VH-VL binders against TBCC domain-containing protein 1 (tbccd1). Designs and how they scored, part 2

Target 1, 147 residues: TBCC domain-containing protein 1 (tbccd1), of Danio rerio (Zebrafish) (Brachydanio rerio) (a4qp31r305to451)
Amino acid sequence: PPGSRLVLMSQVCKQTLAKDSEKLNDVNIKLHRCSEAFIYLLSPLWSVTLDKCRNSTLVLGPVRTSVHIQSCENVRVVCVAGRLTIGGSFNCTIHSLTPTRPLLLPGNASLTLGPFHTQYPTLEDHMASAGLAVVPNLWNQPLLFGV

## First folded at step 14 (VH-VL; from g1 with heavy chain I54Y)

Design m4a
Fold by ESMFold2, fold request of step 15:
Structure m4a (fold): chain C 147 residues (1-147), chain A 119 residues (1-119), chain B 112 residues (1-112)
Amino acid sequence: as target 1 above (147 residues)
Amino acid sequence: QVQLVQSGAEVKKPGASVKVSCKASGYTFTRYVMNWMRQAPGQGLEWMGWISPYFGTEKYADKFQGRVTFTLDTSISTAYMELSRLRSDDTAVYYCARDYGFKWEFDYWGQGTLVTVSS
Amino acid sequence: DVVMTQSPLSLPVTLGQPASISCRSSQSLVHSDGKTYLHWYLQKPGQSPQLLIYKVSNRDSGVPDRFSGSGSGTDFTLKISRVEAEDVGVYYCMQGTYYPYTFGQGTKLEIK
């Protein structure tokens, strides 16, 4: 069922990991301790947590609920998501389409936010399946906590 | 029929730059990652990096970081590799090769471009 | 960097006889997705490399079944059950699991 499964992708290092399988549809993803990696998860996802990753690039299919980025360094994330939360992260760049204001928790430094700029053939179908087909983009209106 | 046609041979002096083109035809250019390799005369193959028109991302092998730049012109289905501050040990045949979705199955290669660096 | 070591580097064979080329990597080539991105290429004289075997044991389209690949982890083998004249060239193993992607030194197959 949607949102019931968790897939942990840990210690992906010095590689490109690319998946577009329907087996990832509506799955919760945790990316943990990845480094020097390019990670492409081109399926409609339920949620994504990026934890303790560094020097990596992530391109995500539309995420129905949330993308949470914590304790990351030198990471580039490209996503469409219902919500975006960032905490404890340094030198990260996030290009997003999100209908809610990005939430910036304490501990961040040198963050860059930008608009979503990626296309792939099934993107529109995936956005529809994630409930994000026609939504406003609030990438440039973050909310700050602990400032 | 899939083809990758590269620009012609070049002779350069040390310190110069060279830009090699790779024109693709017979397939959807933006769905494949373009890789660059080189082969010094009488020697083996060396991977230089890739560029993805699909995602707007690129990776350079660390050895070439700071000296190599990959660019694209998607309107004419052409990839470019520019190598700067040339040295005599950059003399090689340079190849482009396509890869579908990061599977590293280089199924089509350009014909190669000989770059000779001598003084 | 993952070092790919081929053996032998020069392989003279009699037409119709079997040939075997070994490729060893300095670390396991099993990707985090469970696949092993070890490939074999043939570069015939005066030509660009061409894909022969991908992911250890899968023949590319049009590759004769006399070619086979095997191995796991760090040790891999390309076998030709019966060498033909068209098989002359340099064979490279290549790993696509870890950056930077690396090739073996090449094995020059020639008819004696």
Scores: ipSAE 0.497, ipTM 0.842, lowest interface PAE 2.4, mean pLDDT 91
Fold by OpenDDE, fold request of step 15:
Structure m4a (fold): chain C 147 residues (1-147), chain A 119 residues (1-119), chain B 112 residues (1-112)
Amino acid sequence: as target 1 above (147 residues)
Amino acid sequence: QVQLVQSGAEVKKPGASVKVSCKASGYTFTRYVMNWMRQAPGQGLEWMGWISPYFGTEKYADKFQGRVTFTLDTSISTAYMELSRLRSDDTAVYYCARDYGFKWEFDYWGQGTLVTVSS
Amino acid sequence: DVVMTQSPLSLPVTLGQPASISCRSSQSLVHSDGKTYLHWYLQKPGQSPQLLIYKVSNRDSGVPDRFSGSGSGTDFTLKISRVEAEDVGVYYCMQGTYYPYTFGQGTKLEIK
């Protein structure tokens, strides 16, 4: 069923990884210890977790549930997501479209939030598929926890 | 019918800046990544970086980081490469080349732009 | 950085005879997606480089079947079954797997 699969991408370093496969549809993605990488996952995703990634750029297809950014450094994330959570991260920039207020957990420093502005040919279809085609964008209304 | 047409030769003094243009035609400009390379006289090829029109992302080789800037004018399907703080060893022919889907296979190249840096 | 080493650097060939160029990388060029981004370019005298082979063994459109590429990991080869006059120029291998992307020194093919 949707949201039951997990794909782990670990230690992607000094390279560009670009995927637009139907195999990624409604899958949970975990990016672990990626560095100096450009990662493009251009499919409707179930959830995405970034853990301990550094000096990298991530462009994600619409994420139905949530994007979690944890313990990252010098990371740029571009995403449409139902929910956005950021914790323990430094010098990170997030360009997002999210209908819920971003949750900023403790341990962040030098975070920059901005609006989603990326495009690719099938983006609109993917947003519709993920149930995020017509939603408000609360990218600039974060909630701070434990600060 | 795909063409990449670059701007003409440049002569610059050390410390100056140069901006080379690359006008694309015969394909959808925003669907392809534009790469930049250079070739010093009698030498091999050197990759400088790339810019993606619709992802809004760019990558510079560390050697040129802080000294090179890639920009786009999508209204006229043109990519630009600006190199600042020029020195004599920047003398080279500069090339733009397209890539699709991040395959890093450059199937079409510009004709090249000679940039000469001399006092 | 990944170092690309070509051999030979100079390749004199008699018309109609075969030619072979070697390209070695300092580390494996297998990408995290499982593909190998090793490409071959030809730069004819006074011209821009042109793509010959992409991803080790695929001929670009318009490239004669006289050209073939092979290899894996760190060792790659470009072969020309029967050299023609129009094949004169400098051949470059290039890796597009790791940043920064790097080229070999180039192999200058000349007619004897």
Scores: ipSAE 0.888, ipTM 0.940, lowest interface PAE 0.5, mean pLDDT 96
Fold by ESMFold2, fold request of step 15:
Structure m4a (fold): chain C 147 residues (1-147), chain A 119 residues (1-119), chain B 112 residues (1-112)
Amino acid sequence: as target 1 above (147 residues)
Amino acid sequence: QVQLVQSGAEVKKPGASVKVSCKASGYTFTRYVMNWMRQAPGQGLEWMGWISPYFGTEKYADKFQGRVTFTLDTSISTAYMELSRLRSDDTAVYYCARDYGFKWEFDYWGQGTLVTVSS
Amino acid sequence: DVVMTQSPLSLPVTLGQPASISCRSSQSLVHSDGKTYLHWYLQKPGQSPQLLIYKVSNRDSGVPDRFSGSGSGTDFTLKISRVEAEDVGVYYCMQGTYYPYTFGQGTKLEIK
């Protein structure tokens, strides 16, 4: 069923990992300790957690529930997501389309937020399958929590 | 018919910049990553990096970071490579080559552009 | 950086005879996705490189079946079962698993 599987992608280093397989449809993804990597996951996803990654670029297909970015450094993320949460992260850039206010937890410094700016041929179909086809974008209205 | 056509040979002085163009035809330009390689006279091949019109992302080999910039003009299906602060060891033939989906299977290459750096 | 070492660097071959080129990487080329991004290119005199073999053993479209690739991990081989005059040029192995992507030094195949 949707949202029942977890795929862990750990220690992807100095390479490009690109996947658009239907096997990733509605999967929970955890990206852990990736560095100097370009990661393209071009499927409609259930959730994504990015933990302890550095010097990397992530381009995600639409994420139905949440993207959580924690303890990252020098990371660029491009996503469409139901919810976006960022904590403990330094010198990161996030370009997003999200219908909820980005939640900024403690420990962040030098974050740049911007609007989603990426396209691929099946993007619109993936946005529809994730329930994000016609939603407002609140990328510029972050909510600070925990000061 | 897939074709990559590069700009003509250039002669430059040390310290100058050069901009090489690569015009694509016969395929959907935005679906392929454009790679740049170079080959010094009598030497092997060296990868310089890539740019993706599809994702708006790029990667430069560490050796060239700070001196090379890749750009695109998708309206005319053209990729550009600009190399600054030229040195004599930058004399080489520069190639563009396409790759689908980061498979690194450079199936079509441009004809090459000779850049000569001399005083 | 992953170092790609080819052997031999110069390969004189009699027409109709087999040829074999070795390529060794300084570390395993198995990608996080389980695939091995080891490719072979031929650069004929005065031309751009052309793809021969991708992902170790797959011939590119239009490449004659006398070309074959094999290997795993760190050791790879390109074989030509019967060398023809059109096979003259420099052969390069290339790895696309780890940044920076790197080529072997080249093997110059000549008819003797």
Scores: ipSAE 0.520, ipTM 0.852, lowest interface PAE 2.2, mean pLDDT 91
Fold by OpenDDE, fold request of step 15:
Structure m4a (fold): chain C 147 residues (1-147), chain A 119 residues (1-119), chain B 112 residues (1-112)
Amino acid sequence: as target 1 above (147 residues)
Amino acid sequence: QVQLVQSGAEVKKPGASVKVSCKASGYTFTRYVMNWMRQAPGQGLEWMGWISPYFGTEKYADKFQGRVTFTLDTSISTAYMELSRLRSDDTAVYYCARDYGFKWEFDYWGQGTLVTVSS
Amino acid sequence: DVVMTQSPLSLPVTLGQPASISCRSSQSLVHSDGKTYLHWYLQKPGQSPQLLIYKVSNRDSGVPDRFSGSGSGTDFTLKISRVEAEDVGVYYCMQGTYYPYTFGQGTKLEIK
């Protein structure tokens, strides 16, 4: 069923990884320790977790549930997501469209938030598939939890 | 028919900047990544970087970081490469080349633009 | 950086005879997606480079079947079954797996 699968992408380094496969539809994605990479996952996804990624750019298809950014450094994330959570990250820039207020957890420094600005041919269809076709964007209304 | 037409030859002094254009036609400009390479006289090919019209992303080779800038004018299907703080060893033919879907296959190339840097 | 080493650098060939060019990478070119982004280009005299082979063994459109590519990992080969006059130029292998993308030195094919 949707949201039951997990795809782990670990240690993608000095590469561009571009995928638009139906195999990614409604899958949970975990990006672990990517570095100096450009990663494009252009499908409607269930959830995405970035863990310990560095010096990388992530462009994601619509994420039905949540995007979690944890312990990342110098990472640029472009995403449409139901929820956005950022913790323990440094010098990161997130361009997002999210109908819920971004949740900033402890441990962040030098974060930059901006609005979603990316396009690709099937984006609208993917947003619809992810249930995010017509939603408000609260990218600039973060909630701070903890210190 | 796919075509990439580049701007004409340039002669520059050291320390100056040069901006080369690459006009694309015969295909949907925004769906392809534009790469830039150069070739010094009698030498091999050197990759400089790429820019993606869709994603607003760009990648520069470390050698050129801080000195080269890729830009786009999608309204006229044109890509630009600006190289600043020119020096004599920047003398080369500069090429734009198309890549589809980040396959890094450069299936179409511009005709090249000779940039000469000389005192 | 990945170093691409071609051999030979000069390749004189008699018309109608076969030719072979080797390309070696300093590390495996297998991408995280499982594919190998090793490509071959030909630059004819006074022209821009043109794609011949992509991803090791696939001929680009319009490329004669005289051309073939093979290899894996770090060792790759471009073969021409029977060289024609129009095949004169400099051949380059190129890896598009790792940044920065890098080219071989080039192999200059000439007719004897």
Scores: ipSAE 0.889, ipTM 0.940, lowest interface PAE 0.5, mean pLDDT 96
Fold by OpenDDE, fold request of step 15:
Structure m4a (fold): chain C 147 residues (1-147), chain A 119 residues (1-119), chain B 112 residues (1-112)
Amino acid sequence: as target 1 above (147 residues)
Amino acid sequence: QVQLVQSGAEVKKPGASVKVSCKASGYTFTRYVMNWMRQAPGQGLEWMGWISPYFGTEKYADKFQGRVTFTLDTSISTAYMELSRLRSDDTAVYYCARDYGFKWEFDYWGQGTLVTVSS
Amino acid sequence: DVVMTQSPLSLPVTLGQPASISCRSSQSLVHSDGKTYLHWYLQKPGQSPQLLIYKVSNRDSGVPDRFSGSGSGTDFTLKISRVEAEDVGVYYCMQGTYYPYTFGQGTKLEIK
């Protein structure tokens, strides 16, 4: 069923990874220790976790549930997501469209939040598939927990 | 018919900047990544980087980081490469080449732009 | 950086005879997506490079079937079954798997 599969992408380094396959539809993505990478996952996703990624840029298709960024450094993330959580991350920039307030966990430094303004041909269809809309967008209304 | 047409030859002095243009036609400009390469006289090919019109992302080779800038004018399907603080070893033919979908295969190339840096 | 090493650097060939160019990479070119982004280009005299083979063994549009690519991992080969006059130029292998993308030194094919 949707949200039952996990795809682990570990140690993608000095590469560009671009995927728009239906095989990624409604899957959980975990990006682990990616470095100096450009990652484009242009499908409606179930969830995305970034763990210990560095010096990388990630452009994600709509994420139905949540994008979780943990222990990342110098990472740029572009995403539409139901929820956004960021913790333990340094010098990261997140351009997002989210109907819920981003949750900032402890350990962040030099974090920049911005609006989502990326487009690709099937974005609207993917947003619909992920059950996400353009409004409301609370990207600039973070909640600080334990900070 | 896909075509990449680059600007004409340039002669520059050391320390100056040069901006080469690459006008694309015959395809949807924004759907392709534009790469830049150069070739010094009698030498091989050197990759400089790429820019993606769709995502607003760009990648520079470390060798040129801080000295090269890629820009776009999507209204006229044109890509630009600006190289600053020129030196003699920057003398080369500069090429633009398209890549579709980050396949890193350059199926169409510009005709090249000779940039000569001389005192 | 990934070093691409071609051999030979000079390749004199008699018309109608076969030719073979080797390209070796300093590390495996298998991308995280499982594909190998090794490509071959031909630069004819006075012209821009043109794509011949992409992803090891796929001929680009318009490329004659006398051209073939093979290999895996770190060892790759471009073969021409019957060299023609129009095949004269410098052949480059290129890896597009890792940044920075790098080219081989080039192999200059000439007619004897």
Scores: ipSAE 0.888, ipTM 0.940, lowest interface PAE 0.5, mean pLDDT 96

Design m4a
Fold by ESMFold2, fold request of step 15:
Structure m4a (fold): chain C 147 residues (1-147), chain A 119 residues (1-119), chain B 112 residues (1-112)
Amino acid sequence: as target 1 above (147 residues)
Amino acid sequence: QVQLVQSGAEVKKPGASVKVSCKASGYTFTRYVMNWMRQAPGQGLEWMGWISPYFGTEKYADKFQGRVTFTLDTSISTAYMELSRLRSDDTAVYYCARDYGFKWEFDYWGQGTLVTVSS
Amino acid sequence: DVVMTQSPLSLPVTLGQPASISCRSSQSLVHSDGKTYLHWYLQKPGQSPQLLIYKVSNRDSGVPDRFSGSGSGTDFTLKISRVEAEDVGVYYCMQGTYYPYTFGQGTKLEIK
């Protein structure tokens, strides 16, 4: 069932990890302690958590529910997501398409927010499957919460 | 008929910069990652890094970080490599090669560009 | 950096005889996705390198079946069951698992 599985990708270091398998469709992803990595997950996903990642670049297929970025340093994230939450993160850049206001929790510094700008062959089909086709983009309207 | 055609040989003095072009044809330029390698005379191959036109991302080998820059002109399907602060041990044949989806399977290579650095 | 060590560096061979090239890495080449990104290239005289074998044992399109690759972890082998004149050149193994991507020193195959 959608949203019932969790895939943990831990300590991906000094590598490029690229996946576009339908086996990742509607999966919850946790990226944990990845460093000096390029990670491309080009499937429609249920949720994504980035935790304690550094010096890395993440390009995600559309995420139905939420992308949560916590305790990351010098990370670039490109995503389409239902919600975007960032906390405890330093020197990170997030290019997003999200129909809700990005939520900025305590502990962030030197964050850069920008509009989504990435393309891959099946992107539009994946956006439709995640319910994110033809939605407004509120990337530039963050909300400070609990700060 | 995939083809990668590189710019011609160059002779440079130490401290100068060089910019090598790689024009692609016969495939969808944005679907492939462009890699750069070099080969010093009588030596083996050395990977310098890659640039992805689809994702707008690049990686430089640490040895070249700060001296090399990769750029693209997607309107003419052309990749560029610029190496600055040249030294005599940068004398090499420089190659571009394409890679599908970060598989590191360099299936087509340019013809090579000899760069000679001498006083 | 992952060091790739080939042996032999020079390989004279008689036409029609088998040839074998060894490639050893300084650490395991098994990627976090479970695949092994070890590739073999041939650079014929005066030409650019060409892909022969990808991910240890898969022949690229148009590569004759007399070429085969094997190995795992840190130890890899390229075999030519019967050497032909067109096989002369320098053979390189290459790893694409860890940055920076690195090549072996090359093995120069020549006809005796």
Scores: ipSAE 0.456, ipTM 0.825, lowest interface PAE 2.6, mean pLDDT 91

